# VH-VL binders against b7kms5: the designs that were tried, part 268

Target 1, 80 residues: b7kms5
Amino acid sequence: DTFETVRNTIRIESEVDESLRQLCHEERITKETWLEAAYLYLCEKPEELAQVIQLAQERLSQRKAIADYKRAKTMQERFL
Key: E = the ipSAE of ESMFold2; O = the ipSAE of OpenDDE; V2 = 0.75 times the mean of E and O plus 0.25 times the DockQ between their complexes.

## First folded at step 16 (VH-VL)

Design rk_1 (framework fv_pozelimab; at its last look DockQ between E and O 0.84; V2 from the best seeds 0.65)
Fold by ESMFold2, look of step 16:
Structure rk_1 (fold): chain C 80 residues (1-80), chain A 121 residues (1-121), chain B 107 residues (1-107)
Amino acid sequence: as target 1 above (80 residues)
Amino acid sequence: QVQLQESGPGLVKPSETLSLTCTVSGDSVSSSYWTWIRQPPGKGLEWIGYIYYSGSSYYNPSLKSRATISVDTSKNQFSLKLSSVTAADTAVYYCARTDFYDEELVPFDYWGQGTLVTVSS
Amino acid sequence: AIQMTQSPSSLSASVGDRVTITCRASQGIRNDLGWYQQKPGKAPKLLIYAASSLQKGVPSRFAGRGSGTDFTLTISSLQPEDFATYYCLQYFKYPWTFGQGTKVEIK
C-alpha cells in the first residue's frame, strides 16, 4: 500500500538551497516532500506551470553560460 | 553511454590531405572539448589538438599548421584534416573527449577505437 | 614543450606483485597529470586524472601520487588484466604531451 520512491541527486544554487532549507525547517517538511507538493500543485495549473517552465529554461541557459565561461578560462590558462 | 567512432579512408597518398571524422553518440558535440591524438605503429601517443564547438582551438606546433579540426553540430561530429602528408603521418588516429567533472578538467575520458591511416603510394 | 619521461621503459612482473611506474616532467605541472592504460590493438583508457583522482570504474588497486615534477602510478596487486602499456600525460600547458610509455609484461 505504500508508494515506491526513487533516489536522486540534484544540484541547486547555494543561495536558493539555503533559502529552501530554511523554509523546509520552518514548515517542518523535507525538500523531497516540498518538491513533490510543488509539482503536483502545478500540474493542475497550466498557466502557472508554463511560467515555472520558462523560468527553469532561463536558469538552465544562465547556468550553462556561466559554466562555459569558467571552462573556457580553464582551457585558456594552459597557453604558455 | 558516450561512444566515439572514427571513420575515413585508411590509405592516403603522399602530399594529399588526410581527412577523418569522429561520430559522437551519447553526448552532444556542443557540450565538451574534442581532441585528435595519433600513434604511429609500435610507438607512443602524440596530441594533435582540440576544438570547442564555438571555435576555440589549439594545434600542436609539431604539425606545422597542417592540421585543422572542425565541428558539425547538425551531425554531432568533429573532423580532422591533415594536409601535405608523408610516410611520417602513418599512424592510428584516435578521437577523444575532454570534459569537466565538478569543474575539474578531465582529459581524454572517452576514446574512439582508433583507425589506421597509412600514407603510401 | 614540456617533456615527460617515464621509467622504466619496460618491466616484468608476476600476478600479485606491487608495481610502481614513475613519470617526470621537465618543469612543474602542478597536479595536471593523467595516467592511461593501453592494451595491444585497443585505445588508451583513462585511469587517473589530477595526479591522484581515480576515474569511475577503475579498480582501487590503481593509485596515483605526486605533484610538481615527480609522479608515480602504483598497482598494489597486479591482476592478469593489468599487463599493458601505461602512459602519463601532462595537461598543464599546450601542447599536451605524453610520456613514452612503460610496458608491463608477465614474468
Scores: ipSAE 0.541, ipTM 0.865, lowest interface PAE 1.2, mean pLDDT 92
Fold by OpenDDE, look of step 17:
Structure rk_1 (fold): chain C 80 residues (1-80), chain A 121 residues (1-121), chain B 107 residues (1-107)
Amino acid sequence: as target 1 above (80 residues)
Amino acid sequence: QVQLQESGPGLVKPSETLSLTCTVSGDSVSSSYWTWIRQPPGKGLEWIGYIYYSGSSYYNPSLKSRATISVDTSKNQFSLKLSSVTAADTAVYYCARTDFYDEELVPFDYWGQGTLVTVSS
Amino acid sequence: AIQMTQSPSSLSASVGDRVTITCRASQGIRNDLGWYQQKPGKAPKLLIYAASSLQKGVPSRFAGRGSGTDFTLTISSLQPEDFATYYCLQYFKYPWTFGQGTKVEIK
């Protein structure tokens, strides 16, 4: 069977992205197929999925905090 | 789709306070800087000021003594009050969003339709 | 406050023409310059930010160039829907200030 793909842009933290790229290269897979496989695997592992979601929420909070700081700094620079 | 809509009285008497509210949909007011801009009839644009969800606000020095911008995150709204108005404050008032694309500052990527406020006795 | 001076204040052009609008800042503003289009009875619309970055959905016939004090907005081939007033905005220093506008009219 054939399936359709959807094109999207994903921003990943630089160190995580580099590590993931290396893994995908060694295993001769792509980041896209790795993400698909990882999600499908976790869909069958509710406890592990919950752990990943918790981690993702923490990372999101950190990302938002950093973004807010950078934005504030940018806006403050307009006074200098 | 982000949408902004101004609301408030279209007529204000001299020396009174102009009050407007901007209702935001399609985006949370907690994620961007929210701005008021005005345009007198047949003239150019003037930046009034902005507010962030944290309460941080800054105003054009020309209006700082009279302008107050506030935000209500529970209603997804932000407001403008301009005290001691005169005929010079007659203008179309716009609310707009200032956001960041990949950490690049992007002023006023979305605007309300604008609302005319006339100062007259 | 930083003063933004646009030139010309108005111009007449025909469909298909190449149109260039300039904006000069009273001091250096790096690339913190935006261009906006406004049609009668409508709110301004963002065209260009960061002096040369094209806003999503804006036709490629619009181009912004410049840095420091001198900036240009170019419409490579004027279309009927392009007749409007254009404003530059500096957001390098507070207060943010607009140019006085350039009205592009039908010849």
Scores: ipSAE 0.641, ipTM 0.916, lowest interface PAE 0.6, mean pLDDT 95
ESMFold2 (binder alone), look of step 16: mean pLDDT 93; pTM 0.951
OpenDDE, look of step 16: ipSAE 0.595; ipTM 0.880
ESMFold2, look of step 17: ipSAE 0.535; ipTM 0.859
ESMFold2 (binder alone), look of step 17: mean pLDDT 93; pTM 0.951

Design rk_2 (framework fv_pozelimab; at its last look DockQ between E and O 0.71; V2 from the best seeds 0.62)
Fold by ESMFold2, look of step 16:
Structure rk_2 (fold): chain C 80 residues (1-80), chain A 121 residues (1-121), chain B 107 residues (1-107)
Amino acid sequence: as target 1 above (80 residues)
Amino acid sequence: QVQLQESGPGLVKPSETLSLTCTVSGDSVSSSYWTWIRQPPGKGLEWIGYIYYSGSSYYNPSLKSRATISVDTSKNQFSLKLSSVTAADTAVYYCARTDFYDEELVPFDYWGQGTLVTVSS
Amino acid sequence: AIQMTQSPSSLSASVGDRVTITCRASQGIRNDLGWYQQKPGKAPKLLIYAASSLQKGVPSRFAGRGSGTDFTLTISSLQPEDFATYYCLQYYKYPWTFGQGTKVEIK
């Protein structure tokens, strides 16, 4: 099957990325094929997809909170 | 696309309170730091102060505690109140966004068009 | 407050000229310096942040240099749309302060 692909960049927490790289190496797959397979698999499993979405929302919230903390610190250091 | 628009009265009498609102579209007021800046006609720029949506704020001491900035997240707006105005407060007032690109501070990357406020008897 | 002094206050130049504007801080501000362009009746526009980082959409003929107390904005080969007033901004410490401006006029 001839796939049209899109190039993009993503940011992954370093420990998660290291674990994912090791898994892909051991299974002789790529990160992009893992991502595609994981999504397609979960599309057929609504309850499991909902759980993954909940985890993703929690991680997104944590990443935003960390960013907000760093930004607040950067703004605070500009006081005398 | 991020857009900022100032609104409020163009004429204010001395001793009254100047009140301006900035309406933000294409972004959320909870996502960035929000600033007021002013420019007397034909003169330079003066930073008034900023607010973060959770209420943290700081004001230029030159305004001697006359300035208050507030945020209304439900309306996606932030506002300036400047009390006890005099002719020296006549200026174009701008609202502006401060953001972070890859955690690098980027001051005033978007501005409103500005609104002239004249303080006159 | 940290004072920012621009030099010159104004200059006349022709299309194609190389123009350099300086900005001096009254104390060290690291690289916390921005450059803004303002045309009459318009809001300022960000050109450079962090002393040398070019804002997206700004032509590469604009270049910022410097750190500490001495900074420059250079415009290589002026274009007709570059005639404007330019401001530096320090954002190292509150209150954040602008230079007094440099007006670049057509000669």
Scores: ipSAE 0.562, ipTM 0.873, lowest interface PAE 1.1, mean pLDDT 92
Fold by OpenDDE, look of step 17:
Structure rk_2 (fold): chain C 80 residues (1-80), chain A 121 residues (1-121), chain B 107 residues (1-107)
Amino acid sequence: as target 1 above (80 residues)
Amino acid sequence: QVQLQESGPGLVKPSETLSLTCTVSGDSVSSSYWTWIRQPPGKGLEWIGYIYYSGSSYYNPSLKSRATISVDTSKNQFSLKLSSVTAADTAVYYCARTDFYDEELVPFDYWGQGTLVTVSS
Amino acid sequence: AIQMTQSPSSLSASVGDRVTITCRASQGIRNDLGWYQQKPGKAPKLLIYAASSLQKGVPSRFAGRGSGTDFTLTISSLQPEDFATYYCLQYYKYPWTFGQGTKVEIK
């Protein structure tokens, strides 16, 4: 099989990133191929995919909350 | 692509309330600061104030007593009301977005086309 | 309120010229400075934020420099579409305030 790759900038939570990095290192794979493989695996596992999506949505919600807080703080600093 | 569009009466009588609405498309009004800016004909720009989707707002002290900005997340709109207008309030009114790029504050990266509001008897 | 003073108020230049516009703040504003371009009958357009960060889609001939109180916008080689009025904005402290503008005209 042949494929083309697309460059992406991905931001990962630091603890997760470190854990994933360590795993990839031990298994002699990359984060990129891990993500590809994980996605492809989950595509064949609809229930597991749904669980991952739910978890991802929760994490996104947390990110948004944190971002909102940081933004608010930034805007509040302009009063000082 | 984010688009903003001002709407409202182009003519307001003195002492009345100027009322404008900005309709946002291509992005949710959530997670951004939505701003009003005005420009009298042939003059510079004046920051009026902003509102966050949560309802938090702040106004230029020069207009605080008269300006009210509101947001309607269900309609993806935010509005400006300016009470007790005079000829000095004649200006092109712009709505704009203030956002963050990589946690860096970026004021007014998108603008509406502006709408002229003339205060006249 | 922090006062932003642009210089010059207007200038005449030719295509290909190097143009420099200055903005001075009445007090330190760190790098919380933006530059905007406005053409007649149009809304302002963001060029530079954080004093030196080029907005996406803006030509590289535009450059912002400075920190503290003195800032510059430079157009390395003026193009026909660059004739416009330029404004600086401080957003370090409320109320946010604009410079009075610099009109770049055709010589």
Scores: ipSAE 0.637, ipTM 0.914, lowest interface PAE 0.6, mean pLDDT 95
ESMFold2 (binder alone), look of step 16: mean pLDDT 93; pTM 0.951
OpenDDE, look of step 16: ipSAE 0.591; ipTM 0.878
ESMFold2, look of step 17: ipSAE 0.537; ipTM 0.864
ESMFold2 (binder alone), look of step 17: mean pLDDT 93; pTM 0.951

Design rk_3 (framework fv_pozelimab; at its last look DockQ between E and O 0.76; V2 from the best seeds 0.47)
Fold by OpenDDE, look of step 16:
Structure rk_3 (fold): chain C 80 residues (1-80), chain A 121 residues (1-121), chain B 107 residues (1-107)
Amino acid sequence: as target 1 above (80 residues)
Amino acid sequence: QVQLQESGPGLVKPSETLSLTCTVSGDSVDSSYWTWIRQPPGKGLEWIGYIYYSGSSYYNPSLKSRATISVDTSKNQFSLKLSSVTAADTAVYYCARTDFYDEELVPFDYWGQGTLVTVSS
Amino acid sequence: AIQMTQSPSSLSASVGDRVTITCRASQGIRNDLGWYQQKPGKAPKLLIYAASSLQKGVPSRFAGRGSGTDFTLTISSLQPEDFATYYCLQYFKYPWTFGQGTKVEIK
């Protein structure tokens, strides 16, 4: 009747975070329980899970590209 | 738990090429700028240059003609080659990481233990 | 290249003392200044970045101040483990350059 939780720092894109927060508020749930439930649901849905993984990979690629650009720009400014 | 460790010969003859490798653990080399720094015995620190996983690199003008830094993402390593060495190149050589915390540049937040390279006949 | 001049080159102090080290840049470097601590036989350790930001795990007795050309590192109450050599680093323009170092010795 008790369970242990693990503390994590999760960074979410601002627009997605706001939308998710709104949904959670309306449904009287939390982002944490939403993530847990979504993962457990997808574990039983292999086709849907594959689609979510693909989307997650695309989003990660975009994050990396943006990060690389920012880093390159920061370093390049030091040649001026 | 990022760790860096230098490896290579501790003795190099004059006019030969100094070659060192830095092995990185706890972090992927594709997300930071990887740097070489050296320190002659009893003296200060000199920045040699950096490499990014894309191949982008820059060298201290004082060493540009002799220094080459490369990265091997498959081994999570990056290396330094310094050609035409003289006694003046005798130093402890460090590899270090330059990263970004919340988009703030953080130079050399992690270092290797350093490896002494002596140039002698 | 931008020249970094530290002062003093060395100083003697006692445990509990307030210690201040200065670093001056030959031209403006904004807040792109780092402070490092090095003990004999060890690699330098990052203490401060962005002139005043304390690196994670570094005791609060260390503080960095300054912008432009004049910077200071202050140890509010010197501890036994603080006896070491300290270096400033400018990373505003390439090539990145270090100060010559300040050795903090026991009195």
Scores: ipSAE 0.265, ipTM 0.792, lowest interface PAE 1.0, mean pLDDT 93
Fold by ESMFold2, look of step 16:
Structure rk_3 (fold): chain C 80 residues (1-80), chain A 121 residues (1-121), chain B 107 residues (1-107)
Amino acid sequence: as target 1 above (80 residues)
Amino acid sequence: QVQLQESGPGLVKPSETLSLTCTVSGDSVDSSYWTWIRQPPGKGLEWIGYIYYSGSSYYNPSLKSRATISVDTSKNQFSLKLSSVTAADTAVYYCARTDFYDEELVPFDYWGQGTLVTVSS
Amino acid sequence: AIQMTQSPSSLSASVGDRVTITCRASQGIRNDLGWYQQKPGKAPKLLIYAASSLQKGVPSRFAGRGSGTDFTLTISSLQPEDFATYYCLQYFKYPWTFGQGTKVEIK
């Protein structure tokens, strides 16, 4: 009885990753098992899942704003 | 896949305004820099200018006073208006995307097929 | 504006030939140089950006080199589909400018 897994890469904000790594170390788990457990836990809690989704949407918007700022700087430097 | 399609009149009278629209599919106009480029028949390419969806724009100095680029996010389109045209403005007009790959600037990575605009009386 | 001068303006070559096209900028442009291929009746197609970075889907026989003012595009073994006009583009400073083009023809 084996679980089929997918290898993937993700990018996490440094401070969040550091905190998550510390938690996983203290609890003797991995980030991958934490991620799976968190998602499975929330699947049975519609209101809590909706709140997590809202936070994820906010963080996505913030990441886009940072990228837009860096890109604008790159375009700005091409004026004389 | 990102696709760009130019549309507009193929014939424009001298002194009138040339007006073209680029329809974007497979991408959102609010995520990249959008450009117009033209090519007179049998000649080279001339960059007209760009717009970012929030209104940041720049135009080739040779055309800035006559050229205006605008964006319509609700239709996923951007447009070119070129005023006071003459026979010298006869060209194939291309719309194109300028984007970033891993924060590296990549100019004109996708192009429309082009539309010929002839200025003639 | 920064002027881009391509050499040669045209060339004739055979399938399998090594072809080199040069592009010179009127001032230093770092590596902010692109190469585009255009076939008759078609839009240009991006081949290379940042002087040497190969665009997705472009065959590895295309190579860009150079920095500053002197740049080259090399096709290591010319194929039938490579007969086209090639343009360089500087995007270091506005206005962005193309070279005048190099037409590669069947000999």
Scores: ipSAE 0.477, ipTM 0.830, lowest interface PAE 1.5, mean pLDDT 91
ESMFold2 (binder alone), look of step 16: mean pLDDT 93; pTM 0.949

Design rk_4 (framework fv_pozelimab; at its last look DockQ between E and O 0.74; V2 from the best seeds 0.47)
Fold by OpenDDE, look of step 16:
Structure rk_4 (fold): chain C 80 residues (1-80), chain A 121 residues (1-121), chain B 107 residues (1-107)
Amino acid sequence: as target 1 above (80 residues)
Amino acid sequence: QVQLQESGPGLVKPSETLSLTCTVSGDSVSDSYWTWIRQPPGKGLEWIGYIYYSGSSYYNPSLKSRATISVDTSKNQFSLKLSSVTAADTAVYYCARTDFYDEELVPFDYWGQGTLVTVSS
Amino acid sequence: AIQMTQSPSSLSASVGDRVTITCRASQGIRNDLGWYQQKPGKAPKLLIYAASSLQKGVPSRFAGRGSGTDFTLTISSLQPEDFATYYCLQFFKYPWTFGQGTKVEIK
């Protein structure tokens, strides 16, 4: 049997990351296998997948808003 | 794989308006800051200005009265207009991206190939 | 505007040489400095950002140092592909300004 993996850098919000870390530790799994399993599970659950996608879009929007604010602030500081 | 490419006329008459467009691929113009830079033949680099997708822009004071940068998010493009050109505006014009790596400002991590604009009668 | 002064304006070197280029700002710019490489007929290429951070894909023989007003770009062992013109950029205050450039030529 062959099992190939792809290395990616994933940035997770700190509070979510800590909570996920704790869960994975208690269940003796890894964040990586949790993500794989969660995705595969959701692929078979179209309604649940749609809900997760909506939540993910909302979180992305929040990230973008924060990033835009930080960037604007950084650029504005150069007028001082 | 971000790519930028300049387009526009290579020849402009004195007193007319220089007009260039930068087409961006591999990234959305809704992110980052988009910049124009120019380089006269055999000389150094001059920063012209930048624009953000929201319309926020800033220009080099040396060109502010003549330069206008705009963005078209639907076409993933941004443009430069420079009015009342003279021979001094003859240069290779570059479009470039300014982004942030880990909250660190990183100017011009990607460039277009540049396009020569000659001001001549 | 903040003035960026590079030194030298040009230098001749051989393959394998250690090359150092200096950039001095007319006022403190913290670490808001970038280094760029430009070859004839080509667009500039980012080498170093934030004064000392190496851009992805740039060989480790390039190194940036400094903060405040004095900055250096060092090529530990010059390679044939390194003959080019190098520019520093300050982006601490508007307008952003480049140094006048340093041409690294073959001896």
Scores: ipSAE 0.251, ipTM 0.790, lowest interface PAE 1.0, mean pLDDT 93
Fold by ESMFold2, look of step 16:
Structure rk_4 (fold): chain C 80 residues (1-80), chain A 121 residues (1-121), chain B 107 residues (1-107)
Amino acid sequence: as target 1 above (80 residues)
Amino acid sequence: QVQLQESGPGLVKPSETLSLTCTVSGDSVSDSYWTWIRQPPGKGLEWIGYIYYSGSSYYNPSLKSRATISVDTSKNQFSLKLSSVTAADTAVYYCARTDFYDEELVPFDYWGQGTLVTVSS
Amino acid sequence: AIQMTQSPSSLSASVGDRVTITCRASQGIRNDLGWYQQKPGKAPKLLIYAASSLQKGVPSRFAGRGSGTDFTLTISSLQPEDFATYYCLQFFKYPWTFGQGTKVEIK
């Protein structure tokens, strides 16, 4: 059991990523260890986890709306 | 995974309206752009037009006055109506999906198997 | 409307041959070009989008190149399952238009 991690690809909004990168640098941790720690911490705090999930749902909706708008623009550019 | 299936009458009388339905599974009709394409027997492919579920649509100018594409989100289907048909409208009709891979436009990444519609007295 | 002209209209080739099909647009279309394969009695299948991007599940022997007006589809080593008709599509401006097709046959 020497292999215990999963490789993932994640896309993060650039301003959030920059802020997270600076925090991790200051605290001398990595983004992946921060993510793991944040999740494990929240597992013990149902009300705080619910707030994070609510924010995640809002961000997901906003990202979808932005993507749909950009895609519509791409289709509209094919006129003329 | 994504599957499209055309359905509708195989025979249509001249001057009447050709009506086809495409049933979508493995994807939501609300998430992509949906297209009809046709191919006369032994000939090439002709793009008919597309619809986005909110009603945004565009048609090939050669067919614009006669073609209407619509969507039914509750049944996860979209349809084609082509009015005033003639023998020249005899073709295999395909439904197809247009999608985006990482915001890059990808036309017709999935197709139905096609249905032949013959216009004849 | 943008005309798409494929050449040749047909060709005969042997298994293992390198095959090149060309598609020329009547005006610049950037990289808004797709390639599709169609076997008799079947729907077309997407091979290449954005001129050079290989669709998932398509063998790496297929390659698309070009931009602007001149595009090619190359099959580096023709296989028995590659005998089919190939179409290019421009999607730069409406109406979207296909080339007339190139039939690749057994020699």
Scores: ipSAE 0.507, ipTM 0.848, lowest interface PAE 1.4, mean pLDDT 91
ESMFold2 (binder alone), look of step 16: mean pLDDT 93; pTM 0.949

Design rt_1 (framework fv_pozelimab; at its last look DockQ between E and O 0.74; V2 from the best seeds 0.00; counts 0 for: pae O 2.1 > 2)
Fold by ESMFold2, look of step 16:
Formats: sequence, structure tokens, C-alpha cells
Structure rt_1 (fold): chain C 80 residues (1-80), chain A 125 residues (1-125), chain B 107 residues (1-107)
Amino acid sequence: as target 1 above (80 residues)
Amino acid sequence: QVQLQESGPGLVKPSETLSLTCTVSGDSVSDSYWTWIRQPPGKGLEWIGEIYYSGSSNYNPSLKSRATISVDTSKNQFSLKLSSVTAADTAVYYCARDYTLDEGSEDFTIYFDYWGQGTLVTVSS
Amino acid sequence: AIQMTQSPSSLSASVGDRVTITCRASQGIRNDLGWYQQKPGKAPKLLIYAASDLQSGVPSRFAGRGSGTDFTLTISSLQPEDFATYYCLQHFNYPFTFGQGTKVEIK
């Protein structure tokens, strides 16, 4: 009779987050229920899931490169 | 799942060079910073230094003249060499993934999220 | 180098107790502070990053607080598996430095 939930911190690109918030508002759902539904829907669709995973890997690579660049610049300035 | 494993000799004679290798699986050594950390038996943790795959490195000033970290992209490994060792260099040596998280704007966070199991290196005659 | 002063050096507590560990930086480090747990014979494990953000798979009984120079790690209800040594780490500037550690013993 209880639902266990996990509290998470998620970092989403601002334009994507804004678009997702607008969608959720318009559809009268919450961000967390959208995330749960999207994952559950894709679990039964191997080819669509693979496409999402590919896009996620590309975005991850881009974000890591940006983060490493910001680190290199900032740490050099602080250390100097 | 990212996994790291240290390897190298467990016994090194004084004045010689300690040489360790960290083998990375589940990630590319070209995708992150990588770090070495050590812990003398029964004592705290000391950051040795880090490397970015392009060869850029940063070292603890206390070890800078003796420590060299390098990357071998072909073997998906990074290594530590510590020259002129003494008994004070006896420690468990850990390798770790040195992850940079994008926080937007000009912000970022660093954390060591994957560690090797550690290897004890004893410096003794 | 930025000194990280951790306290207490050790503590004993019972299962279910609330424990608090502090870490103080010798200069402002923003929120560039992580907490790591180390069990005997094992490598350290990341618990908290960015001073207050919980790493994936870490129980919510762990909480990080603070910014600037003063930071705390709280375990709201101590469990038997929480017996360990806890370290803070600053990554604001080189060299990266750890606190001296806090050993948490279960009575």
C-alpha cells in the first residue's frame, strides 16, 4: 500500500527542459510521470529504445566535452 | 559499467621507480580525466595527480618532481611512475575516474565516481 | 594548498542514531566538495558531490550541507553497514585535498 520513490537531481539543457515543462503543463501531467511513462513505453520497443540510446550517447559525449573544456579553462585561471 | 584495475609490482626497493598501470574497461580512457590517489597504511588519502587524455597533467606539488602520469590510448590504460622512492612512499595506490559534470553556464563539478580496488606497494630493502 | 579540517576524528554511535561529520576549508571553495565513504580493505566510494547532491544508489539517509568553508555530512539513522571512515575532498583548486577522515564505529 505504499509507493517507494527516489529523489534525484537531474541536469537538463535549458531549452529542452523549458520545452518539456511546457508539454507537461499543456497535457496536465508532471515531469516525473512523463519520464516514467516514456521509459515504460520504450521498454517494449527495442528499435525505438535503441534510437533513444544512440541520441543519449551523442548528447552525453557533447556535454562531457563542454564540461572538460570549462574545467580546463577555470582550473588554469584559478591555479595561476 | 566502468571498471578500473591497478597492476604493478607490490615490492619496490628504495631509490628505484614505482610503476603502476590502471586498466580501464566499460569506458574509453580518451573520455575523461584520470587520477591517482594513495593511502599509507592506516592513514588518510593523498591526491597524487591527474591526466587528461591529450597529455595535459596536474600533480600534487609535494610529488611533482618525482611523479609522471601517462595515457596509453591503444591499451585503454593510464599509468603512474614515481621515481626515487623511500619508505614514506609505502601505500595503497588507487586509480580513479575523474569525472567532470556540466552544471550549465560557466559551472562544473568534479567527482571520483569509479575507483580501482587498490594495490599495496611496499618500499623496502 | 587548501587545508580541509575534518571533525571529529572518530565517533561511536548506535544503530538508529543521527550522526554529523564536519569539514572546514581553509578558504572558500564554493560548493566544490565531495564526501567519500571507505570501508576497511576497500576503495573509497562517492556519496555526495557538489556539497549536497546524492550520488546514484546512495541511501537518502545521507545528506550533505554547506558552502564556502563549512560543510557537514549527516547520517539520519545509522545502519550497521555505515561503519566506515568518511572523507571530504575539495576540488576547487589544485592540489585536490582530502580531510583527515572521520571513523564511525557502531556501539
Scores: ipSAE 0.517, ipTM 0.847, lowest interface PAE 1.3, mean pLDDT 91
Fold by OpenDDE, look of step 16:
Structure rt_1 (fold): chain C 80 residues (1-80), chain A 125 residues (1-125), chain B 107 residues (1-107)
Amino acid sequence: as target 1 above (80 residues)
Amino acid sequence: QVQLQESGPGLVKPSETLSLTCTVSGDSVSDSYWTWIRQPPGKGLEWIGEIYYSGSSNYNPSLKSRATISVDTSKNQFSLKLSSVTAADTAVYYCARDYTLDEGSEDFTIYFDYWGQGTLVTVSS
Amino acid sequence: AIQMTQSPSSLSASVGDRVTITCRASQGIRNDLGWYQQKPGKAPKLLIYAASDLQSGVPSRFAGRGSGTDFTLTISSLQPEDFATYYCLQHFNYPFTFGQGTKVEIK
């Protein structure tokens, strides 16, 4: 069997990242393999997948709102 | 799977108004800043301006008096109008999404991650 | 407006060559600098954002360096698909401005 990986840049909220890191350490797994496993598991669980997608969309909206606020504030300061 | 598609007339007469529309799919126009960029044949890129869903816009001072960008959330589109065109406005016009990334600091990053294929607009009598 | 001076305007290189393109800003722009690749008849493609961060899916042979006023894009080993025009872009302040471009041609 052949196994190939793709490199990705993953940005995780600091508190979530720390919690996930601790879990991975305790269970002797990696964040990468956890992500793969979680996705594969959810692919077989349509209701749970829908819930995770909804949560992910909410978190994305929050990230965008924060980014937009920072952008506006920073740009305003740069023009003062 | 965000996609952008420019549409509008490829030919505009001098002194008339250039009108283009960018149709967005795979993302809501309410979630990002949206940008117009142009490129005269054989030349470099020029940022025209941007718009947010709230209607807030920023323009290149070189075009501010003539350029108007608008957004239609109901159609998931945003548009560019450029008045009083001359031959100097002949260019390929691109629409793009300018993504604002929060990297967990007080700073932020902007980059254009999705582009339309571009549409050539020629100003000629 | 912030002026972006890109150099060289054009260069000839062979497959496997190391290519370096520079961009200088007329004032400090911190790390608010992006690099884009454009092939004929196509829209620009994002390569590097925030001066040194590689966009997802971009080959690791591309690297961005610099902060403040001086920036560099490096292709460690030029591939056939890398022949194109490259642009730097500052988004530190309005209006956003591009470098004049660097055309990488086959020798």
Scores: ipSAE 0.194, ipTM 0.795, lowest interface PAE 2.1, mean pLDDT 92
ESMFold2 (binder alone), look of step 16: mean pLDDT 90; pTM 0.922

